# VHH binders against Flagellar brake protein YcgR (ycgR), part 19

Target 1, 263 residues: Flagellar brake protein YcgR (ycgR), of Thauera aminoaromatica (c4kar8)
Amino acid sequence: MAELSTPSPASPAPLDGGRGDELEKFTLRGARQILQLLQDLITHRGLITAHTGGGHSFMTAVLKVDEERGRVVLDPSPDPQANRRALAAPRLTCVTQLDGIRIQFPLVGLGEGQDKGRPALFAPLPAEMLRLQRREFYRLQVPLAHELSCLLKAEDLARKPVEVSARVIDIGAGGVAVVVPTGAAEFVIGGTLPACRLALPDGEPIELDLEVRNLNRQTQRNGTEQLRVGLRFAALPRAADTRIQRYIFKTERALNAKARGGL

## First folded at step 1 (VHH)

Design nc5 (framework vhh_7n9e_1)
Fold by ESMFold2-Fast, scan of step 1:
Structure nc5 (fold): chain B 263 residues (1-263), chain A 119 residues (1-119)
Amino acid sequence: as target 1 above (263 residues)
Amino acid sequence: DVQLVESGGGLVQAGGSLRLSCAASGYTFSEYDMYWGRQAPGKGREWVSGISPSGSTTAYASSVKGRFTISRDNAKNTLYLQMNNLKPEDTALYYCARWSGEYPLTDYWGQGTQVTVSS
């Protein structure tokens, strides 16, 4: 009973190794710390992106921590295919944010069942959680009201040039994450998208070259599938960098003022 | 159960060519972007090339661009890397990967196939 599972023989390694070793100082292993962080995610209604591998993920949330049974209870996807991928995966990687801080943890041994008569996914409590309190991992979640967009120059399924207006969902000093409807264009990690245009609320669109850093086929809470593309600013003029930083700063201030009830 | 099995490596002289294959099983191969990475002795893994699910979009590391060609045959669940004009610095274990780019997380990697380029 002491051990829940043996280590997987097929543990994937980071492509650019060594960085994981630096993350040890951000790793929580105390049972009390892990329980507290999971409870904080519940209290803040933190949405979690659960990566099932192969560039697929779905949106979930921690519904509760079952301390007596030593497990977490997760909200299943409304898409049965996403749940099947999750159950078939040897490991889920859960990624979320709490007050701009990236939180990441693995779940192994995912099962399905019911919690209080409602469908649920459950897994043993993670043995460790990452809490990455570093500036380089900070991402501003872009308010929907800002309608921030980036016009991407890409290729469609037939290699025909296509322009895709993608919604910007988060933005940081080094790049943006955008949502692209499934089938609108194809992307590959390491590919360059030249002369894209980032539209900020104030001023002219910023022309910039973007590099694809990550791809994630995410099933939303309403069951629709979207491609989430992480894009790095390949070469950013100083003036553009200044405008982006000002947008982030002003938006954070406005969001903080609303949270405090400032009128 | 996801499996990736590489083959086609070997010993070749500088300027020579090799074609690597990766046989994929345990998932719907045609729905995933696929990648080749490599690891030389005493060095970390390096990204080499990537290809979109349909094969319409490809990307290459600067060190191999113009010399290597990535392709896929979705009907055979197989990924390929055609390597031309090989250089001694291309000596490495070559890995097929299903990879999302999310650090520190990578997806599945194969066992690798050894490529040795003599001078």
Scores: ipSAE 0.273, ipTM 0.721, lowest interface PAE 3.2, mean pLDDT 82
Fold by OpenDDE, second read of step 2:
Structure nc5 (fold): chain B 263 residues (1-263), chain A 119 residues (1-119)
Amino acid sequence: as target 1 above (263 residues)
Amino acid sequence: DVQLVESGGGLVQAGGSLRLSCAASGYTFSEYDMYWGRQAPGKGREWVSGISPSGSTTAYASSVKGRFTISRDNAKNTLYLQMNNLKPEDTALYYCARWSGEYPLTDYWGQGTQVTVSS
């Protein structure tokens, strides 16, 4: 009777394994700064990925900051189950980007209610917000038309090697996020996927090793469920790094030009 | 207690069809990914198919893709596997499994149902 050691509920590993000391430099704790950043998120209609634990997340947005009551108002998920998870979670980890800067903040004490007659989630103002200004943390949202993919060498339920073609949804200097069909493979946070292949539009696929950093089950607006896998480049050849950087730069430029009404 | 009970296995000729069922109990079935796995004689376990809680996402092993269809009825707490165009190499003990909600592993397996495909 091999006691399958119940893996200790892995505390949501800080999404970015950066040494705690380095993160302090990027942590906002001032009330005014926090309020301003939240207001900026409202102004820009920034989409937020809210992590509820257990590999679950949903998309939300900050709708309002209520300074008088010291609370933030969030858009609830269209999925009632996601909202239940959020309300049951001891901590919600919110992740977003503004102007290419990754922002992370915790919310605790979530409640449900109504804002102006509409369902909403409420939480006390965060005590701290992490603003990662380093370029290494910037993630480009990959246009669907680019059809970036990554062939993952993973394992199935029986630890048998399997290959999974995954769509790349975002890319940065440090890694990629991909979506895979539910049940396509088993993933272990901290595990390495060797000899994967990242397909860029500009040439042959890049062979690289990937480390699993996070796993999130996401429900799309259409009700489709997908597994989002955050992957770090574990070993990236210099030439590959250059290609990735070039792709990011080129794509950003094109997106910005389009946003300005140019194309 | 979480329970998974497979049924629907049997002897079938090559090219034939079977439909497997897995009855789940002891937990909120609709909240979990479900999987089918199999173990052939003298071989290790392998996964066959997976389905998301809502049923909107499905996955298949390459060996069964286009022949097998996974589905679920959350109101009945039941997982299904429609197996068409069965081959002798599909002969195995078929298991259903629950995903724990924590990656990476499934946490519960049924006792399995035997599928035998004759040439």
Scores: ipSAE 0.000, ipTM 0.228, lowest interface PAE 13.7, mean pLDDT 83

Design nc6 (from nc1 with K98T D99L Y100P T101E W102Y E103W G104S L106G F107Y; framework vhh_7n9e_1)
Fold by OpenDDE, second read of step 2:
Structure nc6 (fold): chain B 263 residues (1-263), chain A 120 residues (1-120)
Amino acid sequence: as target 1 above (263 residues)
Amino acid sequence: DVQLVESGGGLVQAGGSLRLSCAASGYTFSEYDMYWGRQAPGKGREWVSGISPSGSTTAYASSVKGRFTISRDNAKNTLYLQMNNLKPEDTALYYCATLPEYWSSGYDYWGQGTQVTVSS
């Protein structure tokens, strides 16, 4: 009676979402870059989900980077069973977010011990860290004071052309999210809005085509319903792209300076 | 954490039908759009279909319009794609995607995908 070894549930394949080549662009392999990113996680007290396989995970954080010993110190789970699973796992897949960017890295060779008299988990420094900073997908939250708007050329329920002035709530290299009053227009996911106008603070509005990618109804605190529309830039002119990138960069710098206690 | 798990793929003959499912977890599924995409061998990712949170609005790529039907069950946190009259050119890895609001970075979250193979 040959015991049919039930195939061990395949560890969730790494989010192979990008062509292997695309992922390489986002993979940090440099020792200095890895150390810096780990240090940034410490500084920001980034919570990490550590996956141990089999659908199990626990929350942890990087407590310390020991460069001399070439290891990371992690906060153990309050659940002893989770720690046992972690120690038994051939590999941890750590997932976190820093500044809206997803970070993923493997840890191999996990051990337990004490750091300064406290229980801790230890692992060798990761050989690689995936930082999914798709510039194309990064979205800057637009400060309300900037009052960015987008004139949408859409259709109403009767398919009559309507123009809707929408507030831009976030912007990235790949598109914008806007809010419109409910019922202002009919939007179709995958639909194209031609010859729209994006207003930036630095000059004349940018004329561009937009593709509807997302529709979310939001109820405001005051009970008013709004429609959030995610829009992708369709065929963005190079000059427009440059302006958008400049705006994003400038705004990010300003926000970061403010966050650091800068004027 | 957001999780998307696709299922229902397989081998089918041209003219046949399949129903794909995507189980969603880790966010308020009922509040967000859901999408199907696909990637054929040697080709880039392409959008296939989208559905609004309530299911009242649906959209389809021109290549699948009239053949595919997207639907969702918010009580089950599940997205569906009914594929009828399948063609060899529909052969691809099919994946579901979402843009949860708390993932404000504009990241599309993609599942692992399910393979659909249509034989001539």
Scores: ipSAE 0.000, ipTM 0.232, lowest interface PAE 12.5, mean pLDDT 82
Fold by ESMFold2-Fast, scan of step 1:
Structure nc6 (fold): chain B 263 residues (1-263), chain A 120 residues (1-120)
Amino acid sequence: as target 1 above (263 residues)
Amino acid sequence: DVQLVESGGGLVQAGGSLRLSCAASGYTFSEYDMYWGRQAPGKGREWVSGISPSGSTTAYASSVKGRFTISRDNAKNTLYLQMNNLKPEDTALYYCATLPEYWSSGYDYWGQGTQVTVSS
């Protein structure tokens, strides 16, 4: 996560150097593995966030894999503007989760048409899919019932200080992702938000500095737009780190128990 | 085909000023966060400044804060970097970029860069 939204990674490597080489061991390139993973996403009704670039995304799903034509069929957004952005984009970056494992893949050459009389988006099968199994990439999806929040110290569109209570949607060792109403505040990658307050169950809010690592304006399946902000913890104290780790482990265990009990 | 073309670099004495431009094409410029980065000889790439799609939010690396100003003109598809009170340490190839690609070797879209050399 620390490297995902950074404009300039701290690396002496050339622009076209082997920065992606360390991800090679997590990259699936076999046609059979790619087809199987896409089919698993269909079977599990996996929701996919398709990033269209420029900080925009929309919620989609793989409806089917057309092996004969070598393409995937995607569910279009109910928002026509989101579909227009997708079709105009040089590529889509698709991100999803399957059993807690982050799955990421590119789609290039997106087109539109009909599938059995219904509107659909089409793209060639991806040449590669990334499946991240490292602990440092683990992100707990925060249950809505937990009402986990972070009070952000930010600036509004007029650059005046504003406090925004943002819902925490995922949390990991290095940071959180939050949802902010569109227009409530302005964020830019690399910006620092000082003295924010992360509210965890049981205890005082944790005061910490957050760095903006990524921004995404996501159109939901119902057509509603949300701003999603990825935030990195700066110099996290041991006590705060312990509380965050405990929350993650307890919540994951509870979710696993629920899944094994039939939801 | 996304293209980013930087210009405005050159030779300048310490304490001088330069204005860099980045002409963007092949995508909807007004929808993208934009950045200036630099790479000095023998050093890694360094993020310099960033600007939101609307231009209302900006951020700067501590090394340039107060001396550099990032701006954009969405009608002209152009990104700018006004550099004041230049120091020899600012000598670098300057390039503009958009969002980084996670599994690629670098930024999403980078230009070829424009060279800035600061001497006394």
Scores: ipSAE 0.000, ipTM 0.231, lowest interface PAE 13.4, mean pLDDT 77

Design nc7 (framework vhh_7n9e_1)
Fold by ESMFold2-Fast, scan of step 1:
Structure nc7 (fold): chain B 263 residues (1-263), chain A 121 residues (1-121)
Amino acid sequence: as target 1 above (263 residues)
Amino acid sequence: DVQLVESGGGLVQAGGSLRLSCAASGYTFSEYDMYWGRQAPGKGREWVSGISPSGSTTAYASSVKGRFTISRDNAKNTLYLQMNNLKPEDTALYYCAKGFYSDTLPYEDYWGQGTQVTVSS
């Protein structure tokens, strides 16, 4: 009864709607704050996932802020199709992370041209930027050295069972984001993947049910395409929850220690 | 521009059936997962069903599983929802969407105008 009264899972967002009002308290609208945050992204060479709508995205970066013309200069994708999708999109949703804080901002009116003779994308400065500092929105970016994987039980194009080893890109209290090999399986938002196995360092894989919450086809900076899948922990035993939380906190402490000692 | 146009709604008695259609244009329909959502009077939108790009994989809300069937015709750029054994609780404006939703952050998505389904007791 209670489950039936709750919109479940991955309820589609309305155009220009969704959770905008709930996020207003985390939204920066001051010109100085926006310029400072964009400059911080440039300084830290922050990689940005630019969502072009329709489940597509590509990796980019802010190359510079042109204050005189009121615009940002972005690194184009090496994939011409990704750039064409971006230019055709009514809006880009840019998502990145800086020091564990999720940052999101829209870019409207994307154009293409050249900067110092090299291809570039241009957009007006965003009027707003979202900065989420709450722990419930925090996701640990998984260090490549940890080689975290999740064995997914899914279906291929012919509805045949298939097992897919997916690399875990980020992890939080409520789920993981994974990268799925191209063509390995089809996913649908709201679908449940039963008896998947999450491999953490130190110990046996954790068996758990995962629910698909989002899908994104991402073009990497080298031009290759990957499918990013956001997965919610549907049924998580207490022992598994403890292991996941311990991994997150240990890894955060280790990363903080390296940052303090490593310049 | 992405356009989604729903049709097929109407007034039916409890236990009846309706077939909804969604005509899609402005993008490569066969490359995207598609969804049906609904909004009952005075309530927020709820997810109803989803279908993968090829149609091989589907998902349903527990409230409609076994009664509704989602399907697609990629040659016609059309999404369908076959609704059987309708209940008064199914009364809502039904929307199709090509979008996606994040458990952490909302993504921008495209919705149609919707088609009204009214189920009388």
Scores: ipSAE 0.172, ipTM 0.631, lowest interface PAE 4.9, mean pLDDT 80
Fold by OpenDDE, second read of step 2:
Structure nc7 (fold): chain B 263 residues (1-263), chain A 121 residues (1-121)
Amino acid sequence: as target 1 above (263 residues)
Amino acid sequence: DVQLVESGGGLVQAGGSLRLSCAASGYTFSEYDMYWGRQAPGKGREWVSGISPSGSTTAYASSVKGRFTISRDNAKNTLYLQMNNLKPEDTALYYCAKGFYSDTLPYEDYWGQGTQVTVSS
């Protein structure tokens, strides 16, 4: 009677977190940095897609930075209708790339005028510019067994406050990546989620402010799609930072020990 | 241009059922999340449900959970909302909305014109 060895259920293959160099969003807020980046766009003649809302966009370029007046000068669209939409928009979202790095920045208060006798669009200098870069901080892949979660204070489509419990998939000194249910909330890159709660195994949840840096839809091997949200710690108390670091260190050590056959 | 057209609304008695549809066009429907929202008389808009591009992930507002089911047919570029056990409180103009994000870039919100659902006591 040959004991049919019941095949041990294949441990779900670790979600091969494809090493895709997840570009993290860096927000430039310094005036000098912003000016420099805008100047770089000018120098490289970077084409900018300016989104005016309603799915409309036009191609533009930064023509000049007027530091004295605190203005950026943009090339108007050859389409008068696009320019009208731009001027009517409460916010212009500009998207471009420089050296393979995606750059995004908002412009508000758009006006039209002339620069050196040529039609131009004018806007105040952006308060912030987003630059996608490689992750600055090492992030630990959180073991599923730890069941880390983050309660996100977000908004729904109607901008109504909602709370979303999200699973933490990775954590680093600079932030966390979470998985959220599709449609649970609306996230805006660069937006701040205040008074969120990060649950660690070693104590009470940590209250912190989070900034949305990345939004990625991931299809799992099983065909399930999830929204991955990269979040930066916008304001982290020192005590919280210590706890997070301790967790990371402890977990890494444990994982390494296991990998060496010790556990 | 992105277009969303809702249909299937109407008058129904409490405890009844309706199925809403949203026909999408002007973009790659299968690449985006889709949502249902609603606006009740005298109230603001509220989120009702969401579904991932593949349909594998769904979410619901607590007020409709267990009663409403969101689904999609990507071949038909159509979003659905099955509403069961309807309550007077469900009376609202229901909108479908395109998701904000593809796998690459965030996009603006697009909303349909809505379809009226009225639940009588």
Scores: ipSAE 0.014, ipTM 0.282, lowest interface PAE 8.5, mean pLDDT 83

Design nc8 (from nc1 with K98R Y100H T101P W102Y E103Y S105E Y109I; framework vhh_7n9e_1)
Fold by ESMFold2-Fast, scan of step 1:
Structure nc8 (fold): chain B 263 residues (1-263), chain A 120 residues (1-120)
Amino acid sequence: as target 1 above (263 residues)
Amino acid sequence: DVQLVESGGGLVQAGGSLRLSCAASGYTFSEYDMYWGRQAPGKGREWVSGISPSGSTTAYASSVKGRFTISRDNAKNTLYLQMNNLKPEDTALYYCARDHPYYGELFDIWGQGTQVTVSS
């Protein structure tokens, strides 16, 4: 049965919304943190999109957190079909924003009933919530004048090793986006590019492993087509992480100072 | 409303082929990267393949490269996955997904999926 395949609240399923293990650093598992975040959603009257699978979703909100019964109370949809899909689903994937921060969490074991004499949906408290903080999601648009590059160790269309110098167009705590000429290399989503070299100012290039996360082809203003590749930092050394964060901070500060008429 | 509906799954013998389809509606399909993912029983979600808005750029997981081909028909708002030389390890629920342009690398919608079972 479908109900028998859903995990209990004491043994929660991994979070959805991409590769679950890659999102672990953004996952809240502390009971108090989860309760505080749910209360913040109530306080700010946050609207939640609850995905029931099959491309179906409905708008809901957390009406209250019932700590004594260990559950959340949700506003049901005015559409009876949406509520039926939700109740039949093995899990709901709930997505919302709070102060520009993406929040995502699963709910399993959804039931229906009443709260204060009004129809309501309820589910056990999630054991996990994803909170993608602004800083972790922030991508510095790299100034062209910085000429920031990354040497990629990749394969061409014939699976032969090639080294591609790619221009870094944005950078964050978790990775970089680069542009490469069309046809320069073949990329596999989830594939690892080992021993790539990220050139940062004020030091030697950082050697690191990059994982391919996304691919987009784009046309530049001059009509030249480029492949945009999103790359995640794998096991990033602490010194490299510090240098990247320092570069982001200093560059933001310099851009902000310039915008305000400073040097 | 945004919808993704997968079809084409089924039972197939090792070495066989299947063609999956994903019908998209409720958004401008031609402006989004599209992906196929899969989830085997008791396992996390694994992204299988991706395709750019125009269809000119594709990417594959190492486990399926050379055996699977992703394609799209923007006039029909449909995404396809041609699966050849299927192996028992390809047994999974296959679903399509759309990248969210404002949330970076997180997928914002995906379908219910279509089951693929490969017998040895």
Scores: ipSAE 0.000, ipTM 0.128, lowest interface PAE 14.4, mean pLDDT 76

Design nc9 (framework vhh_7n9e_1)
Fold by OpenDDE, second read of step 2:
Structure nc9 (fold): chain B 263 residues (1-263), chain A 121 residues (1-121)
Amino acid sequence: as target 1 above (263 residues)
Amino acid sequence: DVQLVESGGGLVQAGGSLRLSCAASGYTFSEYDMYWGRQAPGKGREWVSGISPSGSTTAYASSVKGRFTISRDNAKNTLYLQMNNLKPEDTALYYCAKVYEGTSWYPSDYWGQGTQVTVSS
């Protein structure tokens, strides 16, 4: 009876399938640069999505950089199970944004302890940090008031076609992230969802093909779980691309104006 | 301060119906996503249903799809959950929550004390 080795949950594929060579241009390896970027994350109180593998993630933040000890201090999850997963993971993939720029960095060698009498996670300083400056990698956080949605053409566990209306939480030139109800459909990384419909505020929904790039089961502080699905635009008509870009630009402008006190 | 107060829970027989209400105060209700969650005895919290600020977008857990309907009245700052064809497995403490700025991450979420729903066989 050959024990079917359950395939080790594939390490989350690098979120951006960019050619390794292209990513090198955006990779920081300098100690000073890394420290500065981490400090910037602290200053801006940037929320970080920490991926522990197996499609699991939790929200954290950098609390402190300990240069003397060469370590970073992270806010632990309110979910003890998430923390256990993090500690058991060979690698934590941290993803965040600063000033609209996506930042990604690995942490290895996580430990738990206390910082100033509070539970904390500790890790050695990352050896590298990816800072994606390209506009194509920019993801606009969709304002709640815009109520963007995407009708996903997916399959259930029985491979029966299902339609899932998903809220769009972020959008970029290359794709969208959506939140779907738990158990609404089965998603496979690398799978294509054909003939989906993206609803923008400015007109009729855009029909497009989407590729599943990542899946993240997120546990909220309140203990509720949601599935975040990262979707790439697999086939986007030029007219649709223009509409999406226009939406992003318009929305960014509005958000910036509001931030400046103009609205 | 954000306050959420759930009501409408109770004891109901299997196949019965209940309508839950959540009164919201302390913030601009109409600007935020709202959702219902539940916690069954000895189980973790479970997402049940969500609704966008305008009510134009709704979502349901697979376990309640077709039976439950989420709605809101922004003029009354009230969230609703119509529960039909209730099952014993629906027995739980039901709570409403708000999502801040389109993110469902702490500390953005607030929830009430909940209302108990018990479905007898």
Scores: ipSAE 0.000, ipTM 0.244, lowest interface PAE 12.4, mean pLDDT 83
Fold by ESMFold2-Fast, scan of step 1:
Structure nc9 (fold): chain B 263 residues (1-263), chain A 121 residues (1-121)
Amino acid sequence: as target 1 above (263 residues)
Amino acid sequence: DVQLVESGGGLVQAGGSLRLSCAASGYTFSEYDMYWGRQAPGKGREWVSGISPSGSTTAYASSVKGRFTISRDNAKNTLYLQMNNLKPEDTALYYCAKVYEGTSWYPSDYWGQGTQVTVSS
């Protein structure tokens, strides 16, 4: 089922086990490499999507690495229900990105407590981390200021056609990840959404067919729930592909220049 | 403690019908997308159909669209696959799956043991 349920390249959803042999070359198992990567997540304030199973996740961050006690300290969700799901889960699958590179790692034995007088989640250091340096997994995190949207043609709970304007949260060569409000429409993996319209900052919206590759119901840091949908581009016209790649390149370059003190 | 138990497979002649069932336990069935997959002899696993938590949205592989119908009964924690106009190429082990369960470093699907469907011509 790995090929059937593999997350969209544009989605923060976790990778399935059927691709394990292809991904082994990207797996870090050295203690020093793992510690350095976790520290890089702290330094860059990397937001982590922690999957608790069943399509549920919450947004967290690594607050601290306690090497002497062999554990990581995570930011708990403001939603008590999300924390209860996390604590009940036998494993969390954590997904994040650093400079467009997808990073994924497991946490087992999650507990709760206090760190410096504030609520915190604790877990043993992971024994392995995945660091994917493949073009197919590269995703630009879309700046909120761009207000990039995709008008989805979907079905509501009664199977009636509905149009949903969804915010694009990341974009790559193979697809986009979008956010929809809970209850706005229903989706299933493998479903096709015809004639959707992707609005890029420069020019007319691009009309394209999208295939649903993954679904994730995420609890936000403000306690609200949202549905994240990973969508694959179906047979992009060359002109559309060129515009999308130009947007990605231009935005990456601008973000890199800004980070290095550019204007 | 997710458990998925498939039933309803068997030997059927081409053009015939079978109804598969999947009894789910150990989780809140009504909150999760469910899927049917199959694996034919000498081939990899193939997605067949998917259904949303409410049952209002469904999707099908092109090879089965119009012949198979996925449905669910949330009160009975049961997933169904109605298979009509079966073809020899539908011969496979059929299994239901709960997708994106985060139980390992690679989130794996919870898969049932499967139920064998053999279609003779």
Scores: ipSAE 0.011, ipTM 0.436, lowest interface PAE 9.0, mean pLDDT 79

